# Miniprotein binders against Putative (5-formylfuran-3-yl)methyl phosphate synthase: the designs that were tried, part 8

Target 1, 236 residues: Putative (5-formylfuran-3-yl)methyl phosphate synthase, of Methylorubrum extorquens (Methylobacterium dichloromethanicum) (Methylobacterium extorquens) (q8gek8)
Amino acid sequence: MSDIVSISSARPRLLVSVRGPDEALTALRAGADLIDAKDPERGALGALPPETVRAIVAGVGGRAVTSAVAGDGTGREIAAAIATIAATGVDFIKIAVGGADDAALAEAAAQAPGRVIGVLFAEDDVAEDGPARLAAAGFVGAMIDTRGKSGTTLTSLMAAPQLAAFVAGCRTHGLMSGLAGSLGLGDIPVLARLDPDYLGFRGGLCRASDRRQALDGARVAQAVEAMRAGPRADAA

## First folded at step 2 (miniprotein)

Design He3 (from FH0 with Q18D K21Y L22F D25L R28E S29A D53R T54L R57F D60R E61L K64L)
Fold by ESMFold2-Fast, scan of step 2:
Structure He3 (fold): chain B 236 residues (1-236), chain A 80 residues (1-80)
Amino acid sequence: as target 1 above (236 residues)
Amino acid sequence: SQTVTIRVTGDSPEVLDDIAYFVHLMAEALGATVEVKRDGNTLEIRVTGLSERLAQFLARLIKLLAESLGVTVEYRIEDK
């Protein structure tokens, strides 16, 4: 098997959050770069059952980078969740990191070395030293997402200079950077100019733009096309 | 038993040498075998004898290094 994975290129990668192996195959066939296992019924960072995550990993079969949400718990709960999700075979594990001290961050990262991505919420005060702290703790990436399902998007909560500073901070400290949060197709050109490693989507790629509805393969294909066109998509 | 094959493309001989050295050090620290081939602006590295976890760990480290150095990296992991 000669699966080649490159996540370092001149364009951001498309991350699509899926609720099961059927949506994972839909996203993969439409050209998604990263397949993220996430339960839309359980808030912004809802963990899927481990058996569902294993089915997603098996269905993808090494054809894309995979990630899964472990959740937003604390202490022993998050440590156990990370270990459980790590055992599924996903490449990366996403956890909420807001309010955690440096010892708690280090403990979480140590549960799956080189695999843990920290999620910061735009509604909270995203600290300027966030990327530095996550890198020092042993995280492999950092991303910004939104908690709200009320149509408040990342771009309405954070100005472009703030998002650019976050992406630059991640790059300075050797972290992958991700941007997500109720994004639609129209957000792609603006956010692609900031050059994050990936942009994350769920609701904007589902029917009726509802994160609880089925993933729409045609909308995933449109997002892939917009990502490939890069920052020039809005100029055409 | 996993094998990681890494292809690095860049215009700086010094950067390619730095990447090869880093991968060699990491693979040796992990108890793996390294083969390196240079062809112009492309560096091919094969790391053999890794567990699945160590193969994924090495691939992630190389991706981060590639980003910091502004070079293009492709890798594959094979069950050998």
Scores: ipSAE 0.000, ipTM 0.155, lowest interface PAE 18.0, mean pLDDT 79

Design Hf1 (from FH0 with E14R V15L Q18F K21R D25W R28E R57E D60W E61F K64Y S68L)
Fold by ESMFold2-Fast, scan of step 2:
Structure Hf1 (fold): chain B 236 residues (1-236), chain A 80 residues (1-80)
Amino acid sequence: as target 1 above (236 residues)
Amino acid sequence: SQTVTIRVTGDSPRLLDFIARLVHWMAESLGATVEVKRDGNTLEIRVTGLSEDTAQELAWFIKYLAELLGVTVEYRIEDK
């Protein structure tokens, strides 16, 4: 059983990427299901300082599931980064997994058993056996994100059948699944139909749709509403 | 106009429901009409209103999905 999956059967969960505890509280108050610690000034998988991650965890206070990016290093560097982020108390730790062999994946997952989520980038050729390999290595989840944050969205880079196959692969192998990548509110109905465990947002929920601007609580609330109005929201 | 009929047999209600949702979503993205029937451990999906090319694409996707999930799927393409 996954805690993320168990929150509500009516919709995917909303993951909101935040740069600090103030944005974490804004997202939490607006109804976000998952609070993700990520530095928008440092690329697609920018790690926040551990002290900032601890402040986010403390501010959330167990009221939502938390995650944090450990960065995009390799070998010994990523292993140490995972251990450092694990010590902050976040529920899940996200790392880039492109180009890693099976031994490297297993070593990464072993740094925080049951807590590591692998991030695949849509700009790369997302391997069909990706979910199977991550599950075999001991990952708890897999997600697709984009490296480019300048308006090239997940749905412009990957065809619907490819996204459906990814979600199916995750479900088959017992992984949580996530979809993210410069998503806007209009992407919610299409992607929610694929039934991933979560959809991840940053830029689309910030002022001016700019990931480096402040998170907008009204936009977070609109995303929550859009997810509740999805194909599974009409339960009597 | 082409019709694709898909039959999935399995012991997992969750897997059958998941396959039905994915096929429905794929067919909807192609602008097609979908009918779904559950009869015991058998899921039958009928997709109508496809062109020759989109029927072949749907069939190929279903075969791909079946291989990915490790299940056996039967399908037919009919000119209707």
Scores: ipSAE 0.000, ipTM 0.318, lowest interface PAE 12.5, mean pLDDT 80

Design Hf2 (from FH0 with E14R V15A Q18L K21Q L22I D25Y R57E D60W E61L K64R S68L)
Fold by ESMFold2-Fast, scan of step 2:
Structure Hf2 (fold): chain B 236 residues (1-236), chain A 80 residues (1-80)
Amino acid sequence: as target 1 above (236 residues)
Amino acid sequence: SQTVTIRVTGDSPRALDLIAQIVHYMARSLGATVEVKRDGNTLEIRVTGLSEDTAQELAWLIKRLAELLGVTVEYRIEDK
């Protein structure tokens, strides 16, 4: 092998946020790479009940990587939430990391070593040293998402050079990178060229592009094909 | 430490060989131990001695490689 990184980064992976085991199976059947448990009725990073997360993990049965949102609570609350979600058997746990100091970040990551992904919101001016700080604290990945679900997409809040810098920072510090935030199918070509590890969707794959409506398996399949189409011009 | 167990199934000997080679080189670079068993169109790989971070990265990498090469994969990460 001349370059294992280029081989592994030939295309981004599709992360689909689901609200229960039926949607998880719909996403899995349509070809989603990552099944993310998230409650669309409870804000941008709403946690599902642990029992629902366990049902999702059991239904997926090791056929895809799984993740779940633990939320965006305070230091003590988030530590307990991480431990609770870790016990469900998901591969990764997502938490919001805005406003936390380095000690708080390290404490959160320590609740589930090697499994915690930090979510930064595009509206909050993503810091240049964000990936470095998360890596130093023990996080395994970093993601950008949006708080607002009023149709404002990630690409309208952050310019391509800013997103590219974030992805490069993650790569430099050994973090998996994810990009999400009211994305639609039309965002795939431009974001895929930035070479993130995954692109995350919920609303764009639901009926009427409404994240509170049912997941549409045909739209998930379209996203899978869009991820596979289009060569990676820059796979470094 | 963590153990990653991977089962790969496909009808392309070239694809199976490529995955086995990549995993073997990655494991060696990480100081991990790798065991590979092949029977026809099925490849079983067990990687031991990984940190939690590298176990997750390896699983995700192999999933992506398998999809790119048109083979099926299932994996398990276990706390040793």
Scores: ipSAE 0.000, ipTM 0.107, lowest interface PAE 19.6, mean pLDDT 77

Design Hf3 (from FH0 with E14R V15L Q18F K21R D25L R57D D60Y E61F K64L S68A)
Fold by ESMFold2-Fast, scan of step 2:
Structure Hf3 (fold): chain B 236 residues (1-236), chain A 80 residues (1-80)
Amino acid sequence: as target 1 above (236 residues)
Amino acid sequence: SQTVTIRVTGDSPRLLDFIARLVHLMARSLGATVEVKRDGNTLEIRVTGLSEDTAQDLAYFIKLLAEALGVTVEYRIEDK
C-alpha cells in the first residue's frame, strides 16, 4: 500500500517527472511522493504514449501517487487526450488551461471527474482568479509551471507574494496546489515556506541539470532530504 | 435516482478534509448534492441525485482515492 498521508501535512511533497518505468522506479526508490509521466522531448507538457504511462502505473504498483500529462491542446483534442490518459489508471491527469473559457474548462474536467489538474504557465499572465475558475469548472488541483526550461525559473518570473496568493487561492477553493518550473534543489527552502501541496521537478534532478538527461536517483534523494530539512514554519 | 454513502476513517483531520473536498468536486461535476458529517476520526459523505451510471463512476473514483491515499474507505450505493 502507498503511504501518502504526508499529502495532508504542511511539509512539502515531491513530484518528480519521469519519462518511463525505469525512471519511475528510480524516483520511487529515492522517496518521491508523486510520480508524474511526462515526455521532456515534447515541450513543457509533452504527453507520453499511453502504453508508456500504463507501464509506469504498473511498475509503481500503488506505492506512490501517479499523474500523467495529457497535453497542451484545445477542444476535441484535449478531451480525447484526457480520456486516453484516464484509461491508463493514473490517479491524476494534467492539462494546460491558459487559453480556455469556462465552458471548455468544465468539458475538460468532466472527461475525468475528480482527477484533472490544470497547469498555468508563469510566462503567461497568471490571473488571480485562476484557482476560483478551475474549482468552479470541477478541477481537483492547479499548478504553475514554466514553458522555458533553459535557466528561467519560476521564481524569476513570479514574485513571492504572487506565488503565495496562488497557493492561498487554491486552498480557499479546495484545490491541491503545485509549483514547478525549472526548479533546482536551492529553490526548495524558499518555495516550501509558501506551503504548496507539491513542488515539481524534472531538470533539476537530472544529470547536468538537463531535463533531457537521465534522472539521477541521488539528486531525487537530496530533494527528499531538503524538503524534510527545510526551514520550519512557526507552529500555528 | 441513486445515493452513495461514503465512510472514511483516519487519524489525520487534514486528510479527512482533503478527501471531503475531492468528493465535493466529483459530485459537483456530476450535478449531485453533497452532505458531509464529521465525528472525531470518521468522515461520512452522502451524495444524492445520481443516476445509475454516475453512482458507479463515483464508486470507482472512491476506490481509486482509497488506493492513492492508502486509507480505508467504505461506500454503499442505494436507490433513491
Scores: ipSAE 0.000, ipTM 0.131, lowest interface PAE 18.1, mean pLDDT 77

Design Hg1 (from FH0 with E14W V15L Q18Y K21E D25E R28K D60R E61L K64F E67R S68L)
Fold by ESMFold2-Fast, scan of step 2:
Structure Hg1 (fold): chain B 236 residues (1-236), chain A 80 residues (1-80)
Amino acid sequence: as target 1 above (236 residues)
Amino acid sequence: SQTVTIRVTGDSPWLLDYIAELVHEMAKSLGATVEVKRDGNTLEIRVTGLSEDTAQRLARLIKFLARLLGVTVEYRIEDK
């Protein structure tokens, strides 16, 4: 017999960075679409211990898409880190890519085909060929984040046309696009109009807007509602 | 023998590629044959050589991924 299943979706999706299983459950219960394992005490791309990542994956239990940071390295070092994080069962793996040559990028992507996302830092003036290079290397996605967490936000470093060009470049080359970087709840309506596949948050959803403080479940829920109020397909 | 046809339609290229790769890996682990066709915003995946049990497992995975990713997918299981 034939049976047909159809389920509709909307964009962008909400990615919430968590430091452990308790915060992962807080984000999941509030409706986050992607749960990202990242250590806020270790810079912009701080990797959590693999056991902590595995605990996050187990706690989520397939109820949301998961990702984890493998780090900021090149060559053999990043390849080994990707393989280690891939073994935890996360869906996606994030690495910094700004300083890597094309051979190193290809080697990194090959460690987990269809699962590696490249992170470009807004402070480094994101090159227009960034998405093309990552796609050629075998990456599944590209995102912009900020390296500095002292109040410098993505929107203070890049204008809307530049962000729109990045998103369009990702789409042209078949990549998932993400935007992150000290974002707050007020950034959601503006950035949703650029039509990225996801928006990433940490500090703006924590108590006192401090990325080192605990996630505030009420703020996560507010972000979820703001994302759901995004533009309809016929609105653009 | 069972055939599972999966059709994904949307304007998120990364999602089409992500779903294709996940289905490809599952098919490979089952020793099944996989054919992928892409035409713009439409992805069609045909998996052949499945037992009834493995076809039902693949269908359950597709339902799970559709719910998890919040996306539109269609699938069909046929005797072949």
Scores: ipSAE 0.005, ipTM 0.276, lowest interface PAE 10.8, mean pLDDT 78

Design Hh1 (from FH0 with Q18R K21R D25F S29L D53W T54L R57Y D60E E61L K64E)
Fold by ESMFold2-Fast, scan of step 2:
Structure Hh1 (fold): chain B 236 residues (1-236), chain A 80 residues (1-80)
Amino acid sequence: as target 1 above (236 residues)
Amino acid sequence: SQTVTIRVTGDSPEVLDRIARLVHFMARLLGATVEVKRDGNTLEIRVTGLSEWLAQYLAELIKELAESLGVTVEYRIEDK
């Protein structure tokens, strides 16, 4: 007999940013769909040491999709960082997109074909052609995040129509779409209704809602519950 | 529209599960329907609703990933 295997069909999927293998297991056990390796002490796109990323990948053991931040840079530095992170065995690699021309974007994506996600910052005025440019360069996904992690949230910086346009642009160009940026549990119903491929969390799932504090498995479980319930439970 | 059938053979459950998850994820991005069947050390993946170009793209992406992970992969693309 053949068994049919499938991952969660919940829309959107929950991405949880973790600082190490213990938090990765906490997020995995609580039901997170994507485990993202990210150093909260180094800003919005802080790369963890490659050995820490490798430990996260090993601990997850193929039980969830994994990603890691390679950093905020361009040129030879980012190319080397992408190659280094790709070697850890993560499924996807995130890099900041800002000020890079089309040739630089294409060179970055070419370091790990089909695996690079571009991160746009809400504070930097997200261009309407952002998804088209990233798709043309060979990126597999695009997401919006925030630089400031001291209370300025994605929903305070961008209106729902702007976020909807971004998600639609990603889908039109065959890109995975993600939304993140100091999100809390209360943001889930609103943002899930826009139908991105994933919502990304760190601080809102940590103790005291502090991204530098320990990840709270109960909060991760609450986010999983909210992802499954919304927006369908709250369809108006 | 095209149907892509991908067969992956390997003795690592972790690798087969990883490939299955990536295929589901990619099919979602491309607006395609996917069915995954696991039977021992083989994984059979059927993706429907793709254009000829996207079918080839997905098949090659999965092949490259599977080969990089040390498993054997073969695929077929057919009209309907």
Scores: ipSAE 0.012, ipTM 0.328, lowest interface PAE 8.7, mean pLDDT 79

Design Hx1 (from FH0, 14 letters changed)
Fold by ESMFold2-Fast, scan of step 2:
Structure Hx1 (fold): chain B 236 residues (1-236), chain A 80 residues (1-80)
Amino acid sequence: as target 1 above (236 residues)
Amino acid sequence: SQTVTIRVTGDSPELLDLIAEFVHLMAEYLGATVEVKRDGNTLEIRVTGLSEDLAQALARFIKYLARYLGVTVEYRIEDK
C-alpha cells in the first residue's frame, strides 16, 4: 500500500480541531494541514480519551501533522497527561501554561522533548516574554487561544500589534506560532498577514458555527482556499 | 520493510545540500539504503530498508523540517 503526502512550508497552515476519527478524515479530505484532537465538551483545552486520540492518529496515517490536547493541569497531573498523550503517537501535545513557573514549564516540556506546545489564553495576561520563557523551558511551539467560545473571538480580545509581537517573539526564539480562538473565515486575511505557522479552527468550521456541532467539510475547504490562494487582485 | 521516497523543493541550494547530507548520514546510521538525486531546486531521496516505526519517525522528522526550513516536501511510504 502507498500514501502520497504533500507538505508546504508556506505560512499559515490550517489546523482543524476534531473530536474523533470521522471528523479527522473529513478535515483531511478537505485539505487541512494539521489535525488536532480536542474534546469540545470539556472547555477550551479538553483532552479526548487516549484511545480516541490513537484512532485519530491511525486514521490520519501520516497524511497530516497531528496534535492532541493533554489538558489544563498542574504538577504531577499534567506530567502524567503529557506522557499518556505522547504514547498515542501524535506529533505534538498541547497544554495550558498560564500561571506556571519556569521549573514547572521545564518539567512539562521534558515529558515529551521536542513535542510540547504551550497554550496562552487571550483573556489572561499574555506576557511579552511568554515565547522566550517557553523556548527556554524546551517547548517547541506557543499558541494563543480563547477560553470563551460564545462569540468572543481572538481578534476582539487582542489587537493586531499584540498578535504580531507574539508571532515575532515565537520566530525570534525558534518556536512554532499558532493563533486560535473562536475564529471565523473572515478572520483569515488579517491573521494570515501576521504570518503565524498555523491558524486553529473548530467552531467556525462546524454547523451553525457551533464547536459542539459536527465539522463541515465544505467550510474546511473554504478555509483551505482562503489560506492558500489569497484573494487575487481585483481586475476591474 | 518500508521504503520512503522524499521530494524536497527549496530556493537555497546550500540548504538542499545540507538536507541531503543529513538524511544520508541518518539513513546510514539506521542501516538503511539511501539514494539521493539533485535537480536544481529539487532534491529526491529514496530510503529503503526501514521498519514501520522508523519510516513513520522519518516522515515526522521531514514534516518538522518543512515547517522550520522554508522548504516544500512531498513524501511517499511503500511496503517493500
Scores: ipSAE 0.000, ipTM 0.301, lowest interface PAE 12.9, mean pLDDT 78

Design Hx2 (from FH0, 13 letters changed)
Fold by ESMFold2-Fast, scan of step 2:
Structure Hx2 (fold): chain B 236 residues (1-236), chain A 80 residues (1-80)
Amino acid sequence: as target 1 above (236 residues)
Amino acid sequence: SQTVTIRVTGDSPEMLDYIAEWVHMMAEFLGATVEVKRDGNTLEIRVTGLSEDMAQYLARWIKMLAEFLGVTVEYRIEDK
């Protein structure tokens, strides 16, 4: 029933942000669904060097979906960054979108058709028409993340009805939806009820819950279990 | 160690069961012990064995769940 109509009861997929191929293999072995190449030392959407992204893609070897951040530049700079990251072989490319007009969004998506995901920041008053605009521009997905990584989390910045509206907007316009932003294991049951395609983690799965510390495979495995056990994911 | 006591009142048995199951799941991730008691339409949950940081984490999750479900919950953190 849920598979036939636009209503999905499938388990949300786990996106894990990694800083290199060793962490990518740790996340893969623990059951992560998407391996996201991201530099935690460079703000909320820090781009890794292209050679590091290529090493992650090679190490994963097609065993999981991959993505990488192209950055938050403007105009020609973001177009070049998208092309550079696309050449690494990742499945999806993430860029920050906010304040960009429709022409700029369309030009960015055109650099890698079928592969570009737009990231909106919770701190920037996410517009209700955000998913519609991204879909019209040719994006394949939209995600909400946070800029601050020092104690403000997605759920402290946006109420459940706002997040639900975002996810529904993505579904209505044929976009993949993702939710991220300093999430911990306890956020999984609440956010899974909103039925996003992905929940994204870094700090909550690292040693001491510090995004600059090493990724902890046991915590990744706990997150996989939590995705299955929540009210939507039936761990029968 | 810290103890978190949670009180929820609601007329839906299904909603109270959902809240109890959610707290059990969260307590297990934190390595804590949970006791649940129901008296009519009131649910009392006691979570023990928490560090101060874990108690704050649990309290935050409870606030989020209450807002999400549109219910009123009361909680207390004690150094026990």
Scores: ipSAE 0.005, ipTM 0.206, lowest interface PAE 10.7, mean pLDDT 78

Design Hz1 (from FH0 with Q18M K21W D25Y R28Y R57M D60Y E61A K64Y E67W)
Fold by ESMFold2-Fast, scan of step 2:
Structure Hz1 (fold): chain B 236 residues (1-236), chain A 80 residues (1-80)
Amino acid sequence: as target 1 above (236 residues)
Amino acid sequence: SQTVTIRVTGDSPEVLDMIAWLVHYMAYSLGATVEVKRDGNTLEIRVTGLSEDTAQMLAYAIKYLAWSLGVTVEYRIEDK
């Protein structure tokens, strides 16, 4: 059989974190550019079961770029998790990279060459050389997220110049850049001006702005509209 | 064998030319046949003679290029 796949050139692109194929279809139909498989019950980087990730990939059917969280862990544990998630057919795999040395980063990236995105948490020290180190290790992208349980947003934890430096560092080293972390619709204008490759949402697009509640298709559509309406970085 | 049909839309003629070159190179290296049509800001590419695995790999590569180069891509994989 044949399916049509559309990948948007609009910046920033909208990443929506989903916990199953029903939410994936809701996000896809509302216009999300990237469908991210993540378990909200297991913290900021909770891995879904591989069978659930496969169901999401199958349901999306190539109609959007997909990603999935491999989970937490160190050394051999994270390497095995990356290989497991890579086997599901997702386009990109996300792992936490805080505290890892260069050898550990290189080993992780080598499990799925050209597919691994490193996640840095805003609550931790985000090193200025983070993008350079991830690029040297073989990562395809880097992003900043929050652990999200305290109600603090990315914009409350990191100032715009620091976020701009991160995005610029990613671009300089050939990495895809993402910004996420308890974002709401009101965060779009300031973060869009920084020109990341994508903005990531979960809680702000769910009922009651609670990441553990169901994804709201109307809120996804509002985020799509806000991303496309501007402001553009060149209009600041 | 498999056929991959690709439509690329972007504002940069240099980027469209680069994508056309890369797809041509990949197809040739795989023993596949490629047809390219350019109309303004749109590239239409048809790649024939692929295996199922190489068609999926080409589709993946094109999605990655779209993400990296800021172009819009539509593709279809057909079993011929």
Scores: ipSAE 0.005, ipTM 0.421, lowest interface PAE 10.1, mean pLDDT 81

Design Hz2 (from FH0 with E14Y Q18M K21F D25R D53E R57E D60W E61A K64M E67Y)
Fold by ESMFold2-Fast, scan of step 2:
Structure Hz2 (fold): chain B 236 residues (1-236), chain A 80 residues (1-80)
Amino acid sequence: as target 1 above (236 residues)
Amino acid sequence: SQTVTIRVTGDSPYVLDMIAFLVHRMARSLGATVEVKRDGNTLEIRVTGLSEETAQELAWAIKMLAYSLGVTVEYRIEDK
């Protein structure tokens, strides 16, 4: 007998970015579907120390899908970071992919086959062929996030048709799709209608809507309820 | 060698057929043997003759496919 893995495909799923095992347990207990290890003090894609990521994985104990940021960087730095984060036991590894050529994308994906998610920033031009290129390189998912965390939200930087095209492109090429970027609870009904595989939150679920403050379990629970209500929550 | 057993539940015969086709294609590219059984809205797929590395890769690929197609997937990896 080996381990049994069960996966529910109800969409969208809630991804919560956490800075340590205590926040991971808070998010898990509140009903988060994906627990993402990320250091909010180190920009949009700040990597946590590998020992902290291992503690998060151990604390979650297989009860949710886990991911971790390997960081930004190019060439050997990002390859080494992917390998380091892969060794922690997380399910998925997130890296920035804007500006990388096809050879660099393929090299990055090869460091952890079937586990690497590419992050595109809304402030950069998100190419129409982005999902196709990431799929060809061997990525398992693609997501859009924002660099700015001071109230510049994804929906202020990209129009709904652009976001819908990204999600559809991911689906067409067999990629998991994610949308994130300074999102608040009010963004859930709008973005859920686009049918991404997950919506990613940090600041909007923290005290004072500040990504550097503590994660608020009550706000996580509110996000879970909003996800369960789905895009038809306002249908009368 | 490793065996991956996959159970897929979904209400669309089209989606179940597509999953079976894609798993057959992936397993064949890995030099593995595939057996498929369907019972109503459930599809059971058994992939045999995998290395530990390719079994894990196949399992991850199926997980991604499940997320994209809105189906429920359960899988197991075992020594054979």
Scores: ipSAE 0.000, ipTM 0.234, lowest interface PAE 14.0, mean pLDDT 78

Design Sa1 (from FH0, 13 letters changed)
Fold by ESMFold2-Fast, scan of step 2:
Structure Sa1 (fold): chain B 236 residues (1-236), chain A 80 residues (1-80)
Amino acid sequence: as target 1 above (236 residues)
Amino acid sequence: SQYVVIRVEGDSPEVLDQIAKLVHDMARSLGAFVWVERDGNYLLIIVTGLSEDTAQRLADEIKKLAESLGVEVYYTIRDK
């Protein structure tokens, strides 16, 4: 049972995390709105080699918005990683933002102005001032994801009112909002009602719902249809 | 969902920058994603994640913008 209310008529966009150009084409053909380059073998924010990211961008060919993970390093390491990923031609760059001070956040955002999305992990408690802090640093978006990929889902860690508050905070501060974290197809109607800008998937769209298995184009297509059937601002 | 492709060719860098900023701001207010590429006198803007109504509204605003700046702006609305 849920009391979720949508405040927007727009539907969320589907972000699909891919490990290479073949999966990127699979996701694109199935109707994904955003193609996200991420290495599932390297934890929650595993960066793919820059050459692989360039191949994904080239394969997509402007037919979808692209993003890539730069990782969760600190200081000079993350700044260099952002610059490297920015050079691949992706539209957006995702980095972990837990534990960084305001100066470090501003430095990270400055490496690719208007292109950096901050990732907050549900397991680390999402601070209510998270969106405000990221916006002040120059981030273009904020999202929530999970570190654990062993049955601990976003919806099991955060209640709908907490997720709604995060999305509202992003809207208030002019940020794109994303929700992700071991999501399955059944999570789409519930989370779509919160009206984030996108919902992010990997494992739930792979064979056997295993993020290390191959992406399943039929499951991506099912997710696309579920997004289209989502709630509207004037829903009864 | 729908997307809008905007192409501008012009000799004024200031006008191209103004168009890019205004379209980016409009797209963000609609909750859409925007990608901008500038190459000399060419400006390409792709706006994705739009409903049919918001895509048409964005196109109408771009038309008004072009009229106000006295410049030709080419745009197309496509289904994805």
Scores: ipSAE 0.000, ipTM 0.141, lowest interface PAE 16.6, mean pLDDT 77

